# Ledger of designs, part 9: VHH binders against Galectin-4 (LGALS4)

Target 1, 332 residues: Galectin-4 (LGALS4), of Bos taurus (Bovine) (q3t0d6)
Amino acid sequence: MAFVPAPGYQPTYNPTLPYHNPIPGGLRVGMSVYIQGVASEHMKRFFVNFEVGQGQGADVAFHFNPRFDGWDKVVLNSKQNGSWGQEERKMSMPFRKGAAFELVFMVMTEHFKVVVNGTPFHEFKHRIPLQMVTHLHVDGDLMLQSINFIGGQPPSNQMPMPAQAYPMPMSAQAYPSPGQYYQQQSRLPTMEGPPAFNPPVPFNGRLQGGLIVRRTIIIKGYIPPTAKSFVINFKVGSSGDVALHINPRMTEGAVVRNSFLNGSWGSEERKVSYNPFGPGQFFDLSVRCGADRFKVYANGKHLFDFSHRLSAFQRVDLVEIHGDVTLSYVQI

## First folded at step 1 (VHH)

Design a61 (framework vhh_8fcz_2)
Fold by ESMFold2-Fast, scan of step 1:
Structure a61 (fold): chain B 332 residues (1-332), chain A 126 residues (1-126)
Amino acid sequence: as target 1 above (332 residues)
Amino acid sequence: QVQLVESGGGLVQPGGSLRLSCAASGFTFEDYAMNWVRQPPGKGLEWVSGITGSGGSTTYADSVEGRFTIIRDNDKKMVYLQMTSLKTEDTAVYYCARGSEDYVWGSYDETGFDYEGQGTQVTVSS
């Protein structure tokens, strides 16, 4: 696939079950794990495990287990040294058989915060140090649309590259002073600005530094069953110019693109190979600024390109999202 | 060398109670989920209830929820099924079964359990 993920954004699309893979860079405070899927029409159970190492018998820092095969409930627990701990239990069921869902695990300092379909569900206090968690394991009666690891601080350690790095032989292997280490950490790649979790609509986000080549805007959202249309604008706040207007129209089954420059709408572009914006569906949208065009991907698949019509696209300093859409995550 | 030995079955009238017992040997009992499954006359196996190795989580089939209670005693290597408000539909051979792991999955199939006992007959009749 031609999809280019942003740093701190690590999607896997349509994985097969069981999903049992390393968490990129390990589990970190400030990281979120986004799982989009569909509960089976005949669902009995599924689980999500945060595991210490790989294989059967691994310690489980957090086990999340919704069940329909008895009283509807969600069971939460941990497993240490071969023994399950004290069970936590919710007698409410946030999932529906046959329905699409978004399940988010937010890694906080004191707990995992669980959010289902944009609604906070549970907080599970850490029982195992986060640094020991290496793998995510998902299995049971669901189909996975995507698993995405978002955010968290990048690894802080940076090894000097060997052989040719520095004229002072011992300085390459020495730990830098606290001030030097702190300065180096601030230079490590990070996502632009803080992410917005479940922001309200209308959404207005400022692009600090403007739209530059390689900047990628991530939008995760949900299209209500009764939705008619919604809009995403890449806008120059001072003039009101819109460099790129994206307007999914559910009634028409269309994804309309246009610009509004110097007081005039341009020519509409509508051609797409597929339409990801179906009623009742979650989507994952990536808008990347290229030198010649915007490149837009939905659910890991190329959706359209839009050639720049505003030559000074660096002047774009605002992303607006409004209309019939619910947002779970926006990174600009 | 895994052995599971059920006991406590018998004839009981509708509305009555029975307690089934299962004695386990040949493995580290607390490392495995334990389950009760039953086979009514002329029918296939039906999963009834499960309990995790620690006893911290229990699950029940819809047909028995609120009437049956599964408990375990890890010191004695025993799992029990306390049955109340028995119905004629509860007539079956009851088996205890070791899960392939500590956590209860909740539904019996041929691959769901790695060991089963010989069973104990429960007959609910007037």
Scores: ipSAE 0.000, ipTM 0.199, lowest interface PAE 14.1, mean pLDDT 81

Design a62 (framework vhh_8fcz_2)
Fold by ESMFold2-Fast, scan of step 1:
Structure a62 (fold): chain B 332 residues (1-332), chain A 125 residues (1-125)
Amino acid sequence: as target 1 above (332 residues)
Amino acid sequence: QVQLVESGGGLVQPGGSLRLSCAASGFTFSSYGMNWVRQPPGKGLEWVSGISGSGGSTTYADSVEGRFTIIRDNDKKMVYLQMTSLKTEDTAVYYCARTLRFLEWSPSTYGMDVEGQGTQVTVSS
């Protein structure tokens, strides 16, 4: 089963270049655009454009352009009526040739805030009203792992289209009529609390109301090159019981799952068809509470299921994250 | 060695016409899109027009649409900009710039691929 996005969380995994697509619901204050990718070993440059319309020659509200040809720099600018504006330059380079990165654009009232690999990089004042921006355009010497639109206007508030009514992981092409296989919005995963941006580790988050069927926890993070292991616990605070323990072990190349109930560890589960937790890699993890099991997806692909061992899983009221991991985004 | 040499500029009265030329060498000309960009006094680079490697597609900035025509001759390795109904606002140094991707509107494309001295166009009475 493919990853099912919650309203206000709109991932696209492994898009091809050039990426040139509508921004769901347009830009809104409080929206963030998360781009995970790898800079080419032979990178000269790449760009990210926030564009007014889809046409060739479209105005560019914000052009973000790191360059390794010439002096290392990041160029930031806009284009209005065919004219490039006053260039802003950063002579610091937050990207490395051949290295994975996470690039985040936060839409603020007065500016775009740019964060690279968890570190604030630049603030670019709006030169074009953000309401006019309709498209994101990415191209150049990189590979895209994911683009994710977080916050802002959720697609569930828009008229449903056939592609959105029929979420098929195997890219089903044709449907005879809309509505026959339509999934109601009320059956999609929910996201309950406010997001935490770049929270410190150890992370301790309260699940207000506890785990319920369809509640989805999102964790975006980075595994440092020297990392040994880290832990995610779904915990009952009053007893110390752990309903689900997820323990990526980089040394062993394993993703260990278990429970700690009534003072005893259960049987380890380790089987996965792939391991998304490599040193130097960014990950996007989704943990959904089902009626019979947790369903866990990494980077848009099913990773594992974990059958409930704590029958009263609604008692789970804590998410703990600790160990050798850096967090960019947590939504519980 | 990539070389782009612009020519054909000069002083012209409002409503007049000029034809700019760009001679290219040092690369496979037909594999690259070509653009004309201009730099008005005290301003940044402004994209004017683009043409695909084959010449099958052209595009223009709104400010010059209907007044300017971009043409290329792949046998001669030349790109031209035919300018008519010139306005004082068209006063600028004009440069030709190559792109790997047709119609790439990047400051880096204009800055890094603009290797010639340009050609000065002055529209004044």
Scores: ipSAE 0.000, ipTM 0.140, lowest interface PAE 21.8, mean pLDDT 80

Design a63 (framework vhh_8fcz_2)
Fold by ESMFold2-Fast, scan of step 1:
Structure a63 (fold): chain B 332 residues (1-332), chain A 127 residues (1-127)
Amino acid sequence: as target 1 above (332 residues)
Amino acid sequence: QVQLVESGGGLVQPGGSLRLSCAASGFTFSDYAMNWVRQPPGKGLEWVSGISTSGDYTTYADSVEGRFTIIRDNDKKMVYLQMTSLKTEDTAVYYCARLGDEWYSSGYDYPEYFQHEGQGTQVTVSS
């Protein structure tokens, strides 16, 4: 990874198909699986499986399968001991051939909640105990931009660990224990607010404790096809000072950065080697506070650095997002 | 036992028309989308057309779009394929098919994952 992610944020960028890997820490109530990709222009079908173990012929707790062959539909089912269960079907198709999408699976107590492009799509009631699910399997006629496991495990230093609610997974060797998973995240920032799911725009989030070195802000969003510009401000609420202003301008193809200190805008910075903010595109933005600068990554790739202009950057206690953008996830 | 019985095929000249029929039994017909698939001589199965459970939504392979029309009658448990402007390339055994509840496949180019029953109905387009 090129950056330190927020606790409970586990991205993989541009994975190749088939994707067939362990779910970090296993499934937990409150976890969300974010899949960003592009449906093939000639898509027939793809699937997302939540599987019990890694072996061939593994049981499938949840099979999610959009199809453009036959009639447009989404098929949902499970597989136990080699036999498919009772099929659930949706006649509505939330995907478009050739279009970018965001597909989110939220692990709830009684069901998987499926959200496509910010719109609730389906609730699939658990048929297999969620603690038996160890692997995510994705294949078919799509390109994956990212797969991200968010939430479902508390940061090691921010809340007491509850007594184990679930038995250990069936395959301890193929599935890391919760204790081992949290130990691996002990170096991540511990002073972060709760995540916001699909927050409205304008967004105003308070940075409890202010900016500190290594604090990382995550913004997942979508640029509507008609969008002109949007703004992200790292702000001192009491003075109105803006330590970092990020202003993607879709018409100009520019990513403008500046500061607003003591009533005056500073010098604009615009240079980037690529622009992740295209109309009709989903993005994953990470803003990390360094000792000397902000380090900004988009879709896992370094985008720009911005040297601190506010020397007391610890005073930044507000993140504002406004303009022509839709937000799916914000972690500050 | 799921049974799908196709009929209505025959020999026709290029540019001609045929109407295929499929009679369904052994399952709740109105709960399933229905499809037509075909197998040309010496080739694999090819998906042709699909219709939603209500009949309100239809879809077609690019090769038949504008020439074929799929319709269903839930009261009679029938699905039909109206074929016009037939071409020699439409020569095939035609099967009606539903998605099988008992299996799924990651082989997206293999329309055999749709369940079909019986021998199908032969359509031959020749002069």
Scores: ipSAE 0.000, ipTM 0.189, lowest interface PAE 10.7, mean pLDDT 81

Design a64 (framework vhh_8fcz_2)
Fold by ESMFold2-Fast, scan of step 1:
Parts: structure tokens; C-alpha cells; sequence
Structure a64 (fold): chain B 332 residues (1-332), chain A 127 residues (1-127)
């Protein structure tokens, strides 16, 4: 009943603390772990652990621990056989009490790369082989909005092929593994474009092959505290027609939808049961093309449907995003 | 009765050296991390350095890294701060503070919220 994740995109929304669950498929080079949450107004500490197994006293490959109890700092370490290793410490604090954040762990060949609110923060060299890491553990003085496991090379039983012609991307890709090929044809959303990480605004993305039934566009972003509005357009580049215009307006507390066809705006649609677009908040938006309508989900929950007004919606070949928004991830 | 008693402060010229000492009593010293924190004239409190209960891990504020060294002697229940290449901006009241070890080799809190803290020792760096 809930939102169906695309291959290489594994969200969990509003998880309960402590979060202590398996990492789907384990850690892989090129994988990213996206954590969106809010630091408590009275935060002392929180931590994110990459753990070897689930038991009490499990080894910790990487412990990430921001602290406000004392001078602001982030402590980074590992734990092996019940003993903490050599502490790494950053006296700069990228989090603020009471503020929403996005925390990203990128799994690189030699280290974890930590990015906070779109800004690189630290590189933590691997101390334990990545293959031993099975669980993510998050707890402390925060509220979790989402945890998402994105990309990396999928587990594969196929031997490496000689003469790889393409450079291996370090970014997440939604390619089917041999064992998952059958699922992608009928049950999973279609995602055909390469992902964009922290793209600039205004964003212009080309829909190669156009908008077809089951194609899903994912937009992860942040609404600055002073933001007034932003726009997402599903557009026919050759005519300038807009099949779907989504316009969150923070001042009005509205999510406006419309079309711009043959030089004229249609009737506005505004009704939603909840508004996911608040100042200072991160969002995860999914726009799925159905046979009869667009189906739009925000933060894992159905937000609205928009019946097709452009009959030949397959001609939509452009996604535009502009206005008062910061983007962390776009997949078209 | 728990006590932390700082000593070794004084007047020193820029480029000089001082060793601060802190004598601990009334608790299991080796089970606590030890910290030095300071308050410069007209400024807020600033954490300077920390050392784990076993002495295996040390940490330093960017402003003192490479100039100050924190050392402990668990048998004597002492912690020291060896200060070299002193600057006028190092002028402050220096406090010794003890707190429970948590997780990553060093744990500390604000000077007002440490498990135990001392009365301080004045360091003045002037010509």
C-alpha cells in the first residue's frame, strides 16, 4: 500500500529510535546512506554506527558521534573486540540544535566520505573490511525523517568481464542485477536516467525516451527557512507545453498544481490532506507516470494524483526545477 | 570527598613554557577522562585538551595543537598540561575537570557540567 522503492533506492520513512536494522545487500563501494532528521533542541549527542552483526558488544566499523555536551565536536572511531580504537575528532559542528539536517555516508574504496547538508565534512579510512558490516545503528537525541540506501554495485554472481569499456561510476546507479531482472519488467517503477547528486538550481534534466507509463522521477531536496516557493515542471521542450506544474508555496501553505498547454494555464488543483513542504525541512518526492494520471508521493506517503491533461504525455522530455529549493538527489 | 586542585600557573613571557598540575582525590582516578579548559579575560569558556582514563588517547583544541601536551600519572592521581611557545592569547584561568569515559576514548562536558572540576589556576602571558 505504501510507496514502492525503485531498484537501487531503498527508503525507510519515520523510523523509530533506536534504529538497528540490516543494511540491504550489505555495504558496497559506490553506495550512499542518506539520513534525514532533526537534531533535538536539547540535544546532547546522537550516533550513527556501521556494525558487524546485531548482538550486544558488536564490533563497530565506523562510529559517527556529534556532541553538544561540552564544546561542540564530532567524534569518529571504531570498536574491535570490545575496545575503542584511536579517536578522530572534528571541533567544527555541522549540525544545529532543533534544525533539520541531511547526513550522507558515501562508501568509497579507501574510506567513508561524510557529507552534511551538501557540504563535505570528513573522510574516515576503513579499519574493518566492508564485507563484515551488516547493520546500521542510529540512536540518541534526534528524530529520524528517513534513512535511504542508494546505489552501489548490486550483489552479483557474474564474474567481472574483461575489457570494461565504460568508467565505473562512483555514484549510485539503478541497474538490475541478474537475479532481479524479472522483477523490473512488471512490478517496479522504471528509472532510466543517471542520478544527479547535489545538482545546482535551476535544474534542467532531459527525459531520454520521454515520459512513459511506470517511469518514476525522484527528487530529494531542502526548503530553506526563508523560502517562498519553488517549481517542478514536466515539460515538452519543443513546444514549451507543461504537462504537470507543481508549485509549493510556503507563505500560503499550499501545493499548487496546474498545466500550461497551447499558451494558457489550466485550472489550479490545490487539495492535499497534508503539506510536506515546510521551511527548514527536507523532503523526498516521487512522481510516477500512470496510464491515466501522475501519482505523487512525498516522504513515502501519497500526496496527490493529477489526471493527464496532455494526451500525448510521452512527448514530455524535460524536468525543470527552479525557485527557493536546494537539491540533494534527482533521478529521472 | 572529591577534590581537584590545580597549580603551576603564573606570569610568563611570550614564547615561554609552563607546566600546570592537577591533583585528584576522592574518586577512582583511572576510570575518568581528564580535561583542561580555560576562560580568557572577557571571553567564554574554551576546552583546551583531554586525555582518556588509560592515557591511550589525547585530544587538543586547534588553537593549542602542537604547542601543548596533556599527560597523566594514574599511580600518583595527577594530570599535567605542558605548555610551550606561549602566546598572549593563552592568558586565561585554567581549570582541571574530570568526567566519565564514554565510548571513543575521550568524553567531556562543559566546565559547568563535568562530574568534578577544580577552582582554577591563572596563567598570564605578557611582556
Amino acid sequence: as target 1 above (332 residues)
Amino acid sequence: QVQLVESGGGLVQPGGSLRLSCAASGFTFSSYSMNWVRQPPGKGLEWVSGISGGGDYTTYADSVEGRFTIIRDNDKKMVYLQMTSLKTEDTAVYYCAAEDYWGSGTYYDSPDAFDYEGQGTQVTVSS
Scores: ipSAE 0.000, ipTM 0.235, lowest interface PAE 12.2, mean pLDDT 81

Design a7 (framework vhh_nb_b201)
Fold by ESMFold2-Fast, scan of step 1:
Structure a7 (fold): chain B 332 residues (1-332), chain A 125 residues (1-125)
Amino acid sequence: as target 1 above (332 residues)
Amino acid sequence: QVQLQESGGGLVQAGGSLRLSCAASGYTFDSYAMGWYRQAPGKEREFVATIYSGGSTYYADSVKGRFTISRDNAKNTVYLQMNSLKPEDTAVYYCATDWGSYEDYFYSPSEYDYWGQGTQVTVSS
């Protein structure tokens, strides 16, 4: 039932507050921090801090603080050597009391880019070198559904890279441990293509090299309150064959699965022990290709398996997503 | 310590104008952002306009083009010029300031401690 994270995809589901933990591998350009949660119905404030170390006196590279007490605003600042810096303020409020949200921090070369519910919100220029940031701290009047550290991997090109020197030594956490630290990388889930951030729907993504064993597709999205249904297809572009069709139907409360092979729909599969696709909710979906079946997880929990009906499933070279859904992140 | 006193409200016909004033004391006025909120009967308090210490302004979409916020640092006063008033502008208007100290991550004194008593604006159709 346990989901195994792929490199560059590090989810934590339903963490308790305060959340105050190391950022796996530290901050890197190209990394995104996805926070999904619900603002309390009686929210006054919450904050998200990117911190240098842990403890009460830690420097804060970036403090993000939406407030409903008084006038609605988002306060942004940093703290160095016990002193808060020059405050930045946004008098627009992208959060709503009692509503689910997705808050994304994209680590860019010159700034943190903040995106709320798919809409760009603010750019906060780096005041502390991002290499010094080690911890994420979240607290206040919200409930956390997930925190996910995505991306920031080294370039996948085959060019030899010169030795890189760090301006300061890494912590003990960055020091490799002998023994069981050695991994069988060939057995890890693979994520081949570049990620798509907030792609439009309908989405059409090409699977270079096709669908192979251990390839994992990640889909993060939102189901609008008025949504009726949406579709995810794993498709052979040349024939139009669909190896796996996933069709959440909000009105029926169903998650329909099927195949479309040689011009014909197969038998529907519908059985699930829970339905993660509710109106007004964000979801995190993982589809992993196994040797004999697809394994599908939603919000970190096993949802269903689907036995291969297309024997040559390696021919699947398209992922299509269409219908009543908004996408935050797709990795194929 | 911080005291805010609103004035200038009253009854006005739709399409009319009013100028609200907020006199502030007990702090270094020119160092803080000042704003206006309003609350109609049975509704939550809603944002109207802000003026930052540097003079930049921001308005709620419902009042853009009709309301203008300004400040006079010599008089420790913030103003809200309201033009083309509509019946839906009827509310108690509150002046607010962010005294906010960041000495604590989460809790600085609530801006409710730094609100004025309010001034009633009634717009008849």
Scores: ipSAE 0.012, ipTM 0.244, lowest interface PAE 8.4, mean pLDDT 81

Design a8 (framework vhh_nb_b201)
Fold by ESMFold2-Fast, scan of step 1:
Structure a8 (fold): chain B 332 residues (1-332), chain A 124 residues (1-124)
Amino acid sequence: as target 1 above (332 residues)
Amino acid sequence: QVQLQESGGGLVQAGGSLRLSCAASGFTVSSNYMGWYRQAPGKEREFVATIYSGGSTYYADSVKGRFTISRDNAKNTVYLQMNSLKPEDTAVYYCAKDLEYYGSGSYYDAFDYWGQGTQVTVSS
């Protein structure tokens, strides 16, 4: 089954260039734009623009432009009423020709914070009010793996929720159908905890209220070139039971799944039609709790299902991630 | 080694159309940031339109909706289609490779223009 977008998570996978589309719900403080891609082997330039409207002459609130033609540099600027503003330059290059990257724009109160491959790169002060920005425009000498808008929840989702939470309505931008369609709340994924940005490994996240049907855990990460294996556990903290154990093994080229219940490992499941976990690669994992099984997607593509072995799966209250992996984003 | 040759300029009545061509040699237009600039009598050089290597385009406010930049990779040529021409469009039009903007405001004279320019005159 295809991944279902949620209010705080709006991915587009393998978009073609030029990418020129609305930002779901517009820009908001606390929102992040995650871009995963590969710089072309013969890259001269690419750009990322935050634009006011969709017209060809649109004002540009923020222009991010790495260049290999001439001295390596990143040019940052804005464009208002057809005129470029005061140029900012960074004479360091965080990208490498032919290499995969993750480029993150964090929308802060005073500036855009730019993070490349998990390392802070630059802060660009706002020159145009954030509410005027409606579109993201990406083009140039790269291949896009994904663009994801994280955060920017509707105001109703900011309110405290009861321990037995229910899914909040998705915005119009979250729906696959064009227009302002309202999907059934009971079928929508939920994302209840605050996001963790670049959390350390080992990661231990508490599932407040436990694992419920439609709850979706999102893990964005990177597999170092020398990585051998890592683990994701959906665990009952009080007993140590593991309802779902996911163990990518880079040396074996395997994605091992199992359970650890009542002191015993169950039968391993290994069958996948593709393996998204390669050394030097970024990944995007979505783990959704269904009524009868976990549904797992990697990079927007179905990876595997895992039938519930723990009948009382609502007792799962801990997500553990450890081993040879770097984390960019975890939403539980 | 890099050479750019503009052509297609001329005299045209207001409301008319012209198509400018920029023939490139010594490099591939599909792999480069390409643009058109113009310089009107007694004024500084100004930006008109650009096309990035990936094919996206951007226009000055004064020409958007009227001008279209395009390229033909097989002919290694960049075009500027100019419609609904106005007397204020009268200028020498230049084709440029690997454009950069500097500081604040408009593009500077420091940009390296490789073409000789082609004259466009729009009469009332």
Scores: ipSAE 0.000, ipTM 0.148, lowest interface PAE 18.4, mean pLDDT 79

Design a9 (framework vhh_nb_b201)
Fold by ESMFold2-Fast, scan of step 1:
Structure a9 (fold): chain B 332 residues (1-332), chain A 125 residues (1-125)
Amino acid sequence: as target 1 above (332 residues)
Amino acid sequence: QVQLQESGGGLVQAGGSLRLSCAASGFTFSSYAMGWYRQAPGKEREFVATISSGGSTYYADSVKGRFTISRDNAKNTVYLQMNSLKPEDTAVYYCAAKLTYFSGSPLYTSEYDYWGQGTQVTVSS
């Protein structure tokens, strides 16, 4: 079964190029655009454009353009009324030909913040009002694995007007949880907690209120080329019981699932039609709690179901992630 | 239909000047990056100069300070002013056009959508 998107979490998986589509609900402060893909072995250029409308010759609020043709560089610019503006250039290249990448555009009040493979890369000051931006356009020498629009609330009458009233923490902006969009629509998967951006591993997230039917946990991560295995546990903190243990094993090419209940491991489940956890690859994992089972999707495609072995699954109050993985985003 | 027509080539003495013109028709000229490339006998086409839809210019190192590219969107024409010509500048000069979503101009022949027929420039010793 396909994953159902919501306004606060809008994935598109394996889109064909050129990708040229509306940004759901328009571009908003607090929104992040996650792009996972692979740079072509023969890459000359690719671009990501935030565009005003969809026509040829549309104004471009932000043009992000890595180039291997000539000196390696990333060009950043805007286009208004057919005219390119003042180029900003980075002579550092965060992409590698043939390598998977994650490219994140964080929409801040004064700029787009660009993060590549978990590392801050550039801040591009807004040259066109954000409200004018309607479309995302991606093309060139890459293959897209996913594009996801995360966060940013639609207009709300209850939003406090003076945003500057609160001191800014180190991760400066409190992005609305994707779960805040799901709360408005009871038929969609629920997401309850605040998101964690690039959290350290081992990760320990508390499920306030426990695991309930329709609660969906999102895990975006990266498997280092030398990785052997990693673990995701849905755990009862008080007893140490693990209702669902997911253990990708890169050496074996296996995705092992099991439970640890009353001090004993159960029967391993391993059957999958494909394995999304390859060395050097980014993944998007969705774990939904159903009435009878967990439903797990990877990169928008059904991966496996796991029938509940812990009947009182509402007691699950901890998500643990540890081992050879780096995390981009966790929403519990 | 789309056409690019070069003119202004000819024979000139070393140290002299020529101005090449390229008249474009059949597309929205102002939206296209325009370039000049040249091909000497027995060589591949090489980049000379390019001008983006926004007017940003880029030059090959061999011609910087000697050649100037410009455009007139009202006339659908791109120009190459060539000063201090050298025998090494002898080549057929081609006009090229690219509808591009890239900032600046394409540098490689395979990236251009349209090409002219070329105009011969010969620089005597």
Scores: ipSAE 0.000, ipTM 0.205, lowest interface PAE 14.9, mean pLDDT 81

